# VH-VL binders against Urease accessory protein UreE (ureE): the designs that were tried, part 26

Target 1, 153 residues: Urease accessory protein UreE (ureE), of Acetivibrio thermocellus (a3dgf7)
Amino acid sequence: MIVERVLYNIKDIDLEKLEVDFVDIEWYEVQKKILRKLSSNGIEVGIRNSNGEALKEGDVLWQEGNKVLVVRIPYCDCIVLKPQNMYEMGKTCYEMGNRHAPLFIDGDELMTPYDEPLMQALIKCGLSPYKKSCKLTTPLGGNLHGYSHSHSH
Short names: E, the ipSAE of ESMFold2; O, the ipSAE of OpenDDE; V2, 0.75 times the mean of E and O plus 0.25 times the DockQ between their complexes.

## First folded at step 15 (VH-VL; framework fv_narsoplimab)

Design y6 (from v1 with heavy chain Y54E; at its last look DockQ between E and O 0.64; V2 from the best seeds 0.53)
Fold by OpenDDE, look of step 15:
Structure y6 (fold): chain C 153 residues (1-153), chain A 123 residues (1-123), chain B 106 residues (1-106)
Amino acid sequence: as target 1 above (153 residues)
Amino acid sequence: QVTLKESGPVLVKPTETLTLTCTVSGFSLRNAYMGVSWIRQPPGKALEWLAHIEYNDEKSYRTSLKSRLTISKDTSKNQVVLTMTNMDPVDTATYYCARIYTDYSEYAYFDLWGQGTLVTVSS
Amino acid sequence: QPVLTQPPSLSVSPGQTASITCSGEKLGDKYAYWYQQKPGQSPVLVMYQDYKRPSGIPERFSGSNSGNTATLTISGTQAMDEADYYCQAWDSSTWVFGGGTKLTVL
């Protein structure tokens, strides 16, 4: 199976009537132009993303009737920060930016892929990061870089 | 319109096998966002997860009861079945089937529950 | 074997804030989920992923998770909030429930 475009996002429709199959796309793969993946049901999927737009959680790549193939961004170990005020927010963004760490946001939490040296650096800067398994789905700042990381849940 | 309903015997003798059926409506058991678990609750006690079945038929069991539990599904009938062998009075509980919603999570939470069925184990 | 510990009971007056805690090893590194169960009824999800409210859950319900403790907070507690509350987390390939907290609204 070869897919070349996003049909729609599954968040925009009623999910109850669908037969959903997932394809796991890592947070650092969402902007890849070519991907070869195996769906959760064991279907080989070639993804050709020629438009340059990043794949998102819930993107439907294929549909036949009620059967859909959906992008899933898997969990990974993250550094998480909860800024308590605007100063901490700014400081967090500054510190992570200086280290070229990809930044994500979820509610009032800032997240980045786990990296022990980064963790320690943030602590030394007077911040209070903690480790948590999370999904990196919403980039902050739009500077998503491809990284070669080994992630665990 | 999305519902789960438990059915089966309400009285079981010790050493007998309990078979419960969960009939789901309003969603497909082939939906990867959805899984179904069985959870029980003894009278006046806490919830206890028993078994889980995924859309792709992957199964998991509570370790301490694994030897006694079997979970299966018939997607054509929209049913999930739990069998529990060698029942004992200590297994008296309300048994629930519940849907696990896996959106933005792995095996996260039970967003829909059946009404539950009280199973009494007695001679 | 993983255990989530909740206080067995908690009493609050109407309008006061109720805080139900759930403690477990490394719970702060996991997502916590909360269920409300009224007598004779099935559990109802009231909080997922620490602080997210399902549709239909009042804003007076909030959640947090840090260290080894997750907390469900009910601000402006009402009589209808009287129920058993269970926390839940995924641990060691098992869904783990807390022992439950009986919230009484005096």
Scores: ipSAE 0.320, ipTM 0.771, lowest interface PAE 1.5, mean pLDDT 91
Fold by ESMFold2, look of step 15:
Formats: sequence, C-alpha cells, structure tokens
Structure y6 (fold): chain C 153 residues (1-153), chain A 123 residues (1-123), chain B 106 residues (1-106)
Amino acid sequence: as target 1 above (153 residues)
Amino acid sequence: QVTLKESGPVLVKPTETLTLTCTVSGFSLRNAYMGVSWIRQPPGKALEWLAHIEYNDEKSYRTSLKSRLTISKDTSKNQVVLTMTNMDPVDTATYYCARIYTDYSEYAYFDLWGQGTLVTVSS
Amino acid sequence: QPVLTQPPSLSVSPGQTASITCSGEKLGDKYAYWYQQKPGQSPVLVMYQDYKRPSGIPERFSGSNSGNTATLTISGTQAMDEADYYCQAWDSSTWVFGGGTKLTVL
C-alpha cells in the first residue's frame, strides 16, 4: 500500500478494540521523504512524507474499519542523563549541541542515541550519564533533519 | 470495561490433562499492543509465569514446563486456551490469565489480571 | 542464571518509609516492574519502567533502578499497603518475577 499522510494519532482514540498492525520507523527516519517498509504482519508499505513533518510514535497511517496501521519507533541504545540542577541541564545541552547530538526528553531525563565518545565526554564533564535502551520520541532540540543523515549507514 | 476471566475452578487427578480457557472482553486479540499470558501461584508461594501468546500467534513457554504446555487462541471467540499435560499434586495452584501491554516483548508488563481460578490436583 | 532476589519480609510502622529491594545481575540496564498482591486477590501493577506510576497509584509510591538493584519505596506507609510485593523484569526471552516480599505494617 501507499500512504501519504498521517490520519490521526492513537493518543486521540480508544485503542482497545482496534486490530493493530505496526510499521517500524527508526527515530532517524521520521523525516525521510520516501520510506519502503514491511509491517509486522508482512504488508508492504510505501510512505511518501512529502511535507517533511516528522512521523510520531502512534501515528495511524492507514485504516479500514477497525484495522489500523500504526507507527512504532523501535528502542535503541541511548545515553541517558538526569540533570540535578539548571547548571547540569545547561551543560548537558551545550555539550550535546556542540557535538551535533540529537537531544530527546522524557520527564526529567535527557536522552541521545548511544555514542561512546559522547559518553566519555559527559563523564569527563562531571555528569552522571548511563546507558539504557530507550524509545526516542520527544525531541527537545527541534528538527532532526541533519542528525538523521549523519547516523544512517 | 476490559476483562479477563478464567474457566474453572477444577479438580483433576494426577496424570490427567488440564485445560483452562481465558475469555477476554473489551479488547481485540488482533491488537499488536496486546498479548495474553498464563501465570500460576501455588498456595503461599510466588508467581510463576507459564506461557504467552501474541497477536500474531507467536508463542513462548517457561523452559522447565515447555514439554507439558500448549497455548492457543480463538480470536473469533475471544478465547485463549492453556493445556498442561501430566498433572501432579505439585501443580496445585491458582492460575491467572493476564494481559500483556507491549509494543515489544522485552518491555512488556501485565497491566490487567483475571480473578484467577483454583486448580486442585488430588492424590 | 540471573534471578531476581527480594527480601522475604519487611516490617514497618505506620508513617514510616518502606524500601523493598529487587536484586539481579545488571538489572539497572533493564526496566523493572512492581506488583502488589493483597491476600486472596489478584496482583495489581503499582510501578512500571522503573519509576512510573500507573493511574490510581498514590504518589507515596516511588521507584528506582540502578546497577544491580531496583527499589520500590513507599513513604508514609499506611495499613492498606500491607501486601506481598513482586518485582518483574525481562530476562532473555522470559518474564521473571522476584520471590516476593511480605510487607507488614505494625
């Protein structure tokens, strides 16, 4: 199938009675203009994201009756840091920004994709980062356009 | 109004096969966020996970019991069925079905439990 | 071979803080989950993903998970908190429960 727009997000609806299928979109793919994927049930999905707006966790791309296709952003290895004060918040954001690291937030935790040099740099700054598998869904630093390109292989 | 309800209670004899049915309502067994597990608890003892079935029929079993367990579902009847062969008095326990909320199994948790059903294996 | 180890019991007075531990090899690299079970009842989820409270769970419940140990903390403990508490984590391809901690409120 070919999908060209987000219909709605599951946060806005009663999820329980839907027949849900997933399409996995990596955090670094959410603004790519063309994606070709297989759903978890094996359905071929072509995504045309012409306007460049980021796909979000829980976005519904297709619906027929109560059957929906939902964006799922996979977990990945992350650097996680819980700033203890405004100084640590500022320093963390500054160090990540200078290294072009994409920055995400969940509650009071800052998150970025795992990078060993960045991990060591944060430790040397006297911060307390740790490694954990996380879902990167809520950017703090705006558009991920340039960062997504630098992380593709 | 999401519910899970186990069949029973039952009394079985040693060596007999146990069959338990979990009837679900208020959610779809074809929802990729939802799965169903069976968990048991012997009297006065800890919880023990037994088996799991996902929306796409992928199944998993506790390693020590996998030769004795079968899990299946009938989506049209909203039922998940557990079968356990060669029952022994040590298998006397309360058996629960529980809903797994997950988008990935590694990060799953049991957000809704049935009331449980007592299975007694008499000597 | 990793197992989730909990103390078998813990007693506190009303109003005191109860800290229930769950130990496992590198448990802090995973998410920990906690269930409360009162006598004769089904378990109820009280903490997920280390420190997040489900709707309806009082703010006096909190959680942490670091290194080899996850901790469920109940501040201002009340008589209604008397129950068995189980931790849970994912281990390879299986869900693992701790042995349970009987919390008594004297």
Scores: ipSAE 0.660, ipTM 0.823, lowest interface PAE 0.9, mean pLDDT 89
ESMFold2 (binder alone), look of step 15: mean pLDDT 89; pTM 0.915

## First folded at step 17 (VH-VL; framework fv_narsoplimab)

Design z1 (from v1 with light chain E25D A89V; at its last look DockQ between E and O 0.53; V2 from the best seeds 0.53)
Fold by OpenDDE, look of step 17:
Structure z1 (fold): chain C 153 residues (1-153), chain A 123 residues (1-123), chain B 106 residues (1-106)
Amino acid sequence: as target 1 above (153 residues)
Amino acid sequence: QVTLKESGPVLVKPTETLTLTCTVSGFSLRNAYMGVSWIRQPPGKALEWLAHIYYNDEKSYRTSLKSRLTISKDTSKNQVVLTMTNMDPVDTATYYCARIYTDYSEYAYFDLWGQGTLVTVSS
Amino acid sequence: QPVLTQPPSLSVSPGQTASITCSGDKLGDKYAYWYQQKPGQSPVLVMYQDYKRPSGIPERFSGSNSGNTATLTISGTQAMDEADYYCQVWDSSTWVFGGGTKLTVL
């Protein structure tokens, strides 16, 4: 199966009557132009993203009747910070930015892929990071660069 | 119009195998955002998760009961089946099937429950 | 084999605030879910992801989770809130329930 565009996002429709299959796209793969993946049901999927738009959680890549193929961004180990005020928010963004750490946001929490040295650095800066399994879906600060990162679940 | 309904024997003898069926309506068992679990509750006691079956037929079991439990599904019939071997009076409980719904953010929770069926294990 | 500990019972007067706790090792690192069960009925989800209310759940219900304790808080408790409440977490490919708390509204 080859898919070349996002049809729509699943958040905009009723899910009850659908047959949904997921294709896992890592947080660092969402902007890749070419991907070869295996769906959760074992279907080989070639993804050609010529438009350059980042794939998002819930993007439907294929549909036939009630059957849909949907992008899923899997969980990974993350460094999570919950700033208590604007100063801490700024401090967190500054510290992570200086280290070129990709930054994500979820509600009032800032997240980045887990990295032990980064974890320690943030602690030394007086911040209170903690480790958690997170879904990195909403980048903060623009386009994601190519990253090589190992993570566990 | 989404419902789950448990069916099966209400009385089982010790050492026998319990077979329960959960019939679902209003959603597809092929929906990756949906799953079905079995949970039981002894009279006057806490809830206990037993098993889960995913849309892709992957399965999870309570570790302490894994050797006794089998969960399966027939998507064409919209049914999930739980079998539990070597039943004992201690297994007397109300057995529920429940839907695990995964929202858009991929967080899953039991949003719908069957009415439950009381299974008594007795000689 | 994770264990979630809840107080077995809690009593409050109408209008008072009820706080039901759920304790477990590093529970704050996990999402907590809460279910309400009235006598003779099936459980009903009243809180997910620590603090999010499902549709239809009154605003007087709130949740928090930090450290080793998740808390379900019911402000302005009403008679209809009398029920058993169970916390739940996902751990190591297993759903784990707490022992349950019987909330009595006096």
Scores: ipSAE 0.510, ipTM 0.820, lowest interface PAE 1.0, mean pLDDT 92
Fold by ESMFold2, look of step 17:
Structure z1 (fold): chain C 153 residues (1-153), chain A 123 residues (1-123), chain B 106 residues (1-106)
Amino acid sequence: as target 1 above (153 residues)
Amino acid sequence: QVTLKESGPVLVKPTETLTLTCTVSGFSLRNAYMGVSWIRQPPGKALEWLAHIYYNDEKSYRTSLKSRLTISKDTSKNQVVLTMTNMDPVDTATYYCARIYTDYSEYAYFDLWGQGTLVTVSS
Amino acid sequence: QPVLTQPPSLSVSPGQTASITCSGDKLGDKYAYWYQQKPGQSPVLVMYQDYKRPSGIPERFSGSNSGNTATLTISGTQAMDEADYYCQVWDSSTWVFGGGTKLTVL
C-alpha cells in the first residue's frame, strides 16, 4: 500500500476495539521523504512523507473500518542522564552536542543512542549517565520539552 | 467495558490434560498494543507466569513448563485457550488470564486481570 | 531467569509509611511494575514503569527503581491497604514476579 499523510494519532482515540498493525520507523527515519517498509503483519508499505514533517509514535497512516496501521518507533539502547540542576543540564547538553550526539528528552531525562566512548566521556566529566532501553521520540532543539502543550496547531 | 473471564473444569485427575478458556470482551485480540497471558497462583503461594499469546499469534512460554503448555486463540469467539498436559497435584492453583498492554514498554505489564478459576488436581 | 526478592511480610500502623522492596540484579535497568492483591481477589496494578500510577490509584502510592532495588512506598497507610504486594519485570519475552510481601496494617 502507499500512504501519503498522517490521518491522526492514537493518543486522540480509544484503541480498544481497533485492529492494529505496526510499521516500525527508526528514530533516524522519521523525517525521510520516502520509506519502504514491511508492517508487522507483513504488508508492504510505501510512505511518501513529502512535507518532511516528523512521523511520531502512534501516528495512524492508514485506516479502513476498524483496521489501522500505526507508526511505532522501536526501543533502542540509550545513554540516559537526569541533570540535577541547571549547571548539569548545560554541561550535559554541551558534551553531547560537542560530540554530535543526537539528543532527545523525556520529562527530566536526556537521552541519546548508546555509544560506549560517549558513555565513558560523560562519566569522565563527572556526570551520572546510565544505560536503558528507550524510545527516542522527542528531539531536543526541534520541539519544546516533553511537558509542553500538546497539539499546538 | 473491558473484561476477561476464565472458564474450565474445577477438578482434574493426575496425568490428564487441563483446558482453560479465557473469554475477552471490549477489546480486539488483533490489536498490536495488546496480548493475553495466563498466570497461576497455588494456594498461599506467589504468582507464576505461564504463557503469552500476541496479536499476531506469536507465543512465549515459561521455560520450565514449555513442554506441557500450549496457548492459542480464536479471534472470532474472543477466546484465548491454555492447555497444560500431565497434571499433577502440585499444579493445583487459581489460574488467571490477564491482559498485557503496551505503553512505553515492551508488552511489560498486566493492566487487567480476570477473576481467576481454581483448578484442583486430585491426589 | 532473573530472581526478584521481596521481604515476606511488613507491618505498619495506620498513618505510617510502608516501604516494600524488590531486589534483583541490575533491576534499575528494567522497568518495575507493582500489583496489589487482597484476600480472595485478583491482583490489581498499582504502579507501572517504576513510579507511574494507574488511574484510580491514590497519590499516597509512589515508586522508585535504582541500582538493584525497586521500592513501592505507601504514605499515610490505611487499613484498606492491607494486602499482598508483588513486583514484576519483563525480561527476554518472559514475565517474572517477586515472591510477594504481605502488608499488615495494625
Scores: ipSAE 0.562, ipTM 0.781, lowest interface PAE 1.2, mean pLDDT 87
ESMFold2 (binder alone), look of step 17: mean pLDDT 90; pTM 0.929

Design z2 (from v1 with heavy chain S60Y L112S; at its last look DockQ between E and O 0.62; V2 from the best seeds 0.00; counts 0 for: pae O 8.9 > 2)
Fold by OpenDDE, look of step 19:
Structure z2 (fold): chain C 153 residues (1-153), chain A 123 residues (1-123), chain B 106 residues (1-106)
Amino acid sequence: as target 1 above (153 residues)
Amino acid sequence: QVTLKESGPVLVKPTETLTLTCTVSGFSLRNAYMGVSWIRQPPGKALEWLAHIYYNDEKYYRTSLKSRLTISKDTSKNQVVLTMTNMDPVDTATYYCARIYTDYSEYAYFDSWGQGTLVTVSS
Amino acid sequence: QPVLTQPPSLSVSPGQTASITCSGEKLGDKYAYWYQQKPGQSPVLVMYQDYKRPSGIPERFSGSNSGNTATLTISGTQAMDEADYYCQAWDSSTWVFGGGTKLTVL
């Protein structure tokens, strides 16, 4: 299977009616021009990204009827900070930038892939980072998109 | 509308095997975001997870009960089945089936529950 | 076997803040989930991934998780919030529930 474009994002439709198969795309792979992946169901998928836009969590790469192939960004260990004010936000961004750490945002939390030296450095700077497993989906300064999970009850 | 409904015997004799069926509606068991678990609750006591089955037929069991539990699914019928062997009065409980969101166990939660079925084990 | 510990009961007056704790080894490194169960009813998810509220859950519900303790906080507690509350986490290939906390609104 070769896919060359994103059809739509699954967040915009009723997920409950779909048969979803995942293709896992790492946070650092979302902008790659060519990817070769295996879906959760064992389907070989070639992804050609010609437009240069980053793949996003929930992007549908293929659909046949109710069957869809969906991009999933896996969880990874992250350093997470929750700035309590604008000063802390600025300081966090400054410290992270100076260390060339990729920065992601989710709500009021800032995240970066876990790195022990970076963790210690941030603590020494007077920040209060903590370790958590997170999806790195929204790069700060990059493509912005909202991630929300809805429940049907 | 997502619904789960438990069905099976409400009375079981000691040493007999319990078979419960969870019939789901409103979602597909082939959805990689989804799984189904069985959870029980003795009268007046806490919730206890028993078994789980994912869309790809991956299964998890409570360690202490693993030898007695079997979980399976029929995707075409939208059913998940739990069998529990050698039932004892201590197994008397309300049995729930519940839907899990996500296929990563570490990040999974039960977002939809059946009404539960009370199973009494008595001679 | 992993264990999550909750206080068996908690009483609050209407309008007060209720804090229900859930303690487990390194629970802060995991995600905590919370369920509300009223008498004769099935559990309802009220908090997922420590602090996220499902649709339909009032904003007075909030959650946190650090160290060895996750906390479900109900601000401005109402009579309708009277229920049993269970925390849940993943540990050692098992979904583990706490012992439950009976919240009484006096």
Scores: ipSAE 0.520, ipTM 0.826, lowest interface PAE 0.9, mean pLDDT 92
Fold by ESMFold2, look of step 17:
Structure z2 (fold): chain C 153 residues (1-153), chain A 123 residues (1-123), chain B 106 residues (1-106)
Amino acid sequence: as target 1 above (153 residues)
Amino acid sequence: QVTLKESGPVLVKPTETLTLTCTVSGFSLRNAYMGVSWIRQPPGKALEWLAHIYYNDEKYYRTSLKSRLTISKDTSKNQVVLTMTNMDPVDTATYYCARIYTDYSEYAYFDSWGQGTLVTVSS
Amino acid sequence: QPVLTQPPSLSVSPGQTASITCSGEKLGDKYAYWYQQKPGQSPVLVMYQDYKRPSGIPERFSGSNSGNTATLTISGTQAMDEADYYCQAWDSSTWVFGGGTKLTVL
């Protein structure tokens, strides 16, 4: 199938009685203009995201009756840090920014895709980063394509 | 309202096969966010996970019991079935079915539980 | 099978803070989940993914998970919080429950 826009997000509806299928969109793909995917049920999906709006976790791309196709952002290995004060927040953002690392947030936690040099740099700064499998959904800004191109090499 | 209801025999003899049925309502078994799990609790003891089944028939079993357990579903009847072979008095427990809510199996949790059914294995 | 260790019991006075611990190797690298079970009743989810509170669970319930220990914290503990509490985590191919902690409010 071909989908050209987000219809709504599952946060806005009662999903309990829906028949749900997933399409996996990597965190670094959410702003790509053209994607070709297979859904979890094996349906071929072409996504034309011409508006440049980032796809979000839970976005519904297609619906027929009570059947929906929903964006799922896969978990990946991440560096996670829970800053305990403004100084730690600043140090973390500075180190990540110097390496052009994309920065994500969930609750009190800052997250970025796992990178061993960055992990060591944060430890050297006296911070307490740890490795955890996370879903990178809420960016603190910037263009994700920059990191995706570097990360893909 | 999401509900799960366990049904099956309340008394079984040693070596018999136990068959339990979980009837669900208020959610779809074809929903990729959802699955059904079986958990048991011997009287006065801790919870013990047994098995899961997801919308796509992906199945997980407690390793120590895998040879005795089979989980299946009938989506048209809104039912999930657990069989456990070679029952023994130590298997006497309350058996619960619970809804799994997750987008990935590793991050599942049990957000709605049935009332449980006590299964007694005679000595 | 991995082991999640909880203290068997904990007693607090009404209004005090109860902290129920769950220990396991590198548990902070995983997500912890918590269930409350009152006598004669089915378990109820009270915390998921370390610190997230389900709808209907009072704000006095909070959670954390770091290093080898996850903690469920109940501030302003009330008599109705008296129950068994179980932690749960995923390991490779199985869900593991802790042995449970009986919280007594007296």
Scores: ipSAE 0.641, ipTM 0.834, lowest interface PAE 1.1, mean pLDDT 88
ESMFold2 (binder alone), look of step 17: mean pLDDT 89; pTM 0.914
OpenDDE, look of step 17: ipSAE 0.515; ipTM 0.837
ESMFold2, look of step 18: ipSAE 0.639; ipTM 0.820
ESMFold2 (binder alone), look of step 18: mean pLDDT 89; pTM 0.906
OpenDDE, look of step 18: ipSAE 0.324; ipTM 0.785
ESMFold2, look of step 19: ipSAE 0.590; ipTM 0.821
ESMFold2 (binder alone), look of step 19: mean pLDDT 89; pTM 0.911
ESMFold2, look of step 20: ipSAE 0.512; ipTM 0.770
ESMFold2 (binder alone), look of step 20: mean pLDDT 89; pTM 0.914
OpenDDE, look of step 20: ipSAE 0.007; ipTM 0.593

Design z3 (from v1 with heavy chain H52R L112S; at its last look DockQ between E and O 0.03; V2 from the best seeds 0.00; counts 0 for: pae O 9.3 > 2, placed apart)
Fold by OpenDDE, look of step 17:
Structure z3 (fold): chain C 153 residues (1-153), chain A 123 residues (1-123), chain B 106 residues (1-106)
Amino acid sequence: as target 1 above (153 residues)
Amino acid sequence: QVTLKESGPVLVKPTETLTLTCTVSGFSLRNAYMGVSWIRQPPGKALEWLARIYYNDEKSYRTSLKSRLTISKDTSKNQVVLTMTNMDPVDTATYYCARIYTDYSEYAYFDSWGQGTLVTVSS
Amino acid sequence: QPVLTQPPSLSVSPGQTASITCSGEKLGDKYAYWYQQKPGQSPVLVMYQDYKRPSGIPERFSGSNSGNTATLTISGTQAMDEADYYCQAWDSSTWVFGGGTKLTVL
């Protein structure tokens, strides 16, 4: 199966009427022009992203009848910070930026892929990071860089 | 803010060709996942879908009127044009252009409408 | 050829619940959409994907779709809700609209 465009996003669709097959796209793969993946149902999927726009959680890449192929960004281990005020928010962004750490946001939490040295560095800066499993779906600031790392759920 | 505005003649003679233009703003006709549809409504009657054009230039027409309808777009002018040939008094209606939310028809809906233009077909 | 059937009219008193039905063959297997049209105005989307409200649509509007019938429900109906309501679905390569329901608020 080769897919070349996003049809729509499933967030605005009633899932009860759809048979959903997921293709896991890592947070660092969402902007790749070419991907070869295996869906959750074992279907080989070639993704050609010609427009250069980042794939998003819930993007439907294929549909036949009620069957859909949907982008899923998998959970990974993250460093998470919950700034208590604007100063802390700014400091967190500053420290993360200086270390070229990809930054994501979810509600009032800032997130980045887990990295032990980064974790310790943030603590030394007087921040209070913690580790948890999370989805890195909403980047904060700039374009995503191509990273390659291992993560666990 | 998304806006659509219909323009064209308000009076057409029988057998003549109607040409309507929909000028859009607040979004691009190249915008992925979207399209423009023409829908008409005879006075005091129900809505009737006529034609649509997607961002990728895919076109579709109401089957019963397909031979009479042509839809096109000029992305540089943000305009969608509908032509309807061999007009008849029965074609008297308010004609709307509307934005289509998604390019997958079964899941598509019209989330923004123009004000509509009344076209009267009379000799 | 595909047809969606709506009651031509419905009357309710202020504060009552209005239920507007839309019937079609296997409509429950499809997505239903609803539009509100007030006199002299363009249609406004009030419900999409059976039960989802667009931004700006009051919570008193709700929708359901099962079997052969989609239903738009307006709880605590207000005078401003008086309008024509049209259901819409996709069928046989065309968007099909219902005949419309005139909702009168007494």
Scores: ipSAE 0.011, ipTM 0.598, lowest interface PAE 9.3, mean pLDDT 89
Fold by ESMFold2, look of step 17:
Parts: C-alpha cells; sequence; structure tokens
Structure z3 (fold): chain C 153 residues (1-153), chain A 123 residues (1-123), chain B 106 residues (1-106)
C-alpha cells in the first residue's frame, strides 16, 4: 500500500476496539520523504512523507473501517542521564552537541543513541550516564535527518 | 469497558489437567497493542506470571512451568485458554487473566485484570 | 528465576509519606511497574514505566527507578491506600513480580 499523510494520532482516540497493525519507523527515519517498510502483519507499505513534519509514535497512516496502521518507534540502546543541576544539564547538552549527537528527553531523563566514546566522555566529565533500552520519541532539537545509522542492519 | 472473566471456580485432583478460559470484552484480540496473560497467586503469597499470548499468536511461558503450560486463543469467541498439566496441591491458587498493554514485549504491563478464579488441588 | 526484593511490610501514619522499595540487579536499566491489591480484590496498575501514572490514580502516587532500586512513593497517605503493593519488571525472558509489601496505615 501507499500512504501519503498522517490521518491522526492514537493519543486522540479510543484504541480498544480497533484492529491494529504496526509499521516500525526508526527514530532516525521520521523525517525521510520516502520509506518502504513491512508492517508487523507483513503488508508492504510505501510512505511518502512530503510535508516535512516528523512521523510520531502512534501516528495512524491508514484506516479502513476499524483496521488501522500505526507508526511504532522501536526501542534501541541508549545513553541515559538524569542531570542533577543546571551545570550538568548544560555540560551534557554541550558534550552531545559538540559531537552532533541527537538529544531526546522523557521526564527528567536525557537520552541519546548509545555510543561508547560518548559514554566514556560523559563519565570522564563526572556525570552519571547509564545504558538503557529506550524509545527515542521526543527530540530536544537538532537535525535528525542528517544523522545516519549506517551499521544498524 | 474492558473486562476479562475467568472460568471457574474449580476443584482438581492431583495429576489432572486444568483448563481455564478467559473471556474478554471491550477490546480486540486483533489489536497489536494488546495481549492476554495468565498470572496466579497462592493464598497469602505473591503473584506469579505464567503465560501470555499476543494478537499474532506469539506465546511465552514461565520457564519453570513451560513443560506443563499451553496457552491459546479463539479470536472469534473472544477467548484465551490456559491448560496446565499434572496439577499438584502446591498449584492451589487464584488464577487471573489480565490484559497486556504494550508496544513491545519487554515493556509490557497488565492494565486490566479479571476477578480471578480459585483453583483448589486436593485428593 | 529472577528476584525482585521488597520489604514484607511497611507502616505509616495518615498524612505521612510511604516509600515502598523494589530491589534487583541493575533494575534502573529496565522499566518498573507497580500494582496495588486490596484484600479480596484483583491487582490494579498504579504506576508504569517507572514514574507514569495511569488515569484515575491520584497524583499523590509517584515513582522512581535508579541503580538497583525502584521506589513507589505515596505522599499524604490515606487509609484507602492500605494494601499489598507489587513491583514488576522484565528479566531476561520472563516477567517477574516482587514478593509484595503490605502497607498499613495506622
Amino acid sequence: as target 1 above (153 residues)
Amino acid sequence: QVTLKESGPVLVKPTETLTLTCTVSGFSLRNAYMGVSWIRQPPGKALEWLARIYYNDEKSYRTSLKSRLTISKDTSKNQVVLTMTNMDPVDTATYYCARIYTDYSEYAYFDSWGQGTLVTVSS
Amino acid sequence: QPVLTQPPSLSVSPGQTASITCSGEKLGDKYAYWYQQKPGQSPVLVMYQDYKRPSGIPERFSGSNSGNTATLTISGTQAMDEADYYCQAWDSSTWVFGGGTKLTVL
């Protein structure tokens, strides 16, 4: 199938009686203009994302009756840090920005895709990073489409 | 309104096979966010997860009980069935079915529970 | 079988803060979930993904998870909060529950 726009997001509706199928969109693919995917039920999906707005967790791309196709952003290995003060917040964002690392937030946690050199650099700065499998859904800013995960296949 | 309802209560003799049916209402068993799990609780003791099944028939079992458990579903009847072989008095417990809400298996939680059914194993 | 350790009991006075702990190796690297169970009733989800509160759960319930310990915190504890509390997490290939904590409000 070919989908060309987001219809709505599941956060705004009652999911309970829907028949739901997923299409997995990696966090670094959410602004790509053209994607070819397989749904969790094995349906071929072509996505033409021409409006420039990032695909989001829970976006509904297709619907027929009570059947929906929903965007799911997979979990990946991440560096996670809970800044304890303004200095830690600033230092963390500076170190990540200097390396052009994408930065995400959930609650009081800052997150970025796992990178061993960055992990060691943050430890060396006296910060307390840890490794956790996270869903990277809420960017704090930055240029996501310039980032590539070339060795993730 | 989401509801789950276990069959029972039951009295079972040692070595017999237990069959429990969970009838669900208010949500679709074809929803990829949803699954059904069985969890038991011996009187006065902690909860113990047993098995789960997802919309696509993917199944998982508690490792220590895997050889005794079978989970299945009939989507047209809104039913999930647990079978447990070779029952023993130690298996006496309240058995719950619960809805799993998840986008991935390892990040799942049980957001709606049945009332539970007492299974008593005695000779 | 993985182990999540909870204190068997905890007593607080009405209005005080109750902190129920759940300990497991590197539990902070995972997500923790919490269930409330009153006598004769089924469990009820009160916290998911460490600190997120389901709709209908009062704001006095909060959660945290760091290092080896997840904590469910009830501020302004009320008599209706008296219950058994279970933590839950994924460990390797299975869902595990803690042993439970009986919270008494006296």
Scores: ipSAE 0.630, ipTM 0.828, lowest interface PAE 1.1, mean pLDDT 88
ESMFold2 (binder alone), look of step 17: mean pLDDT 88; pTM 0.893

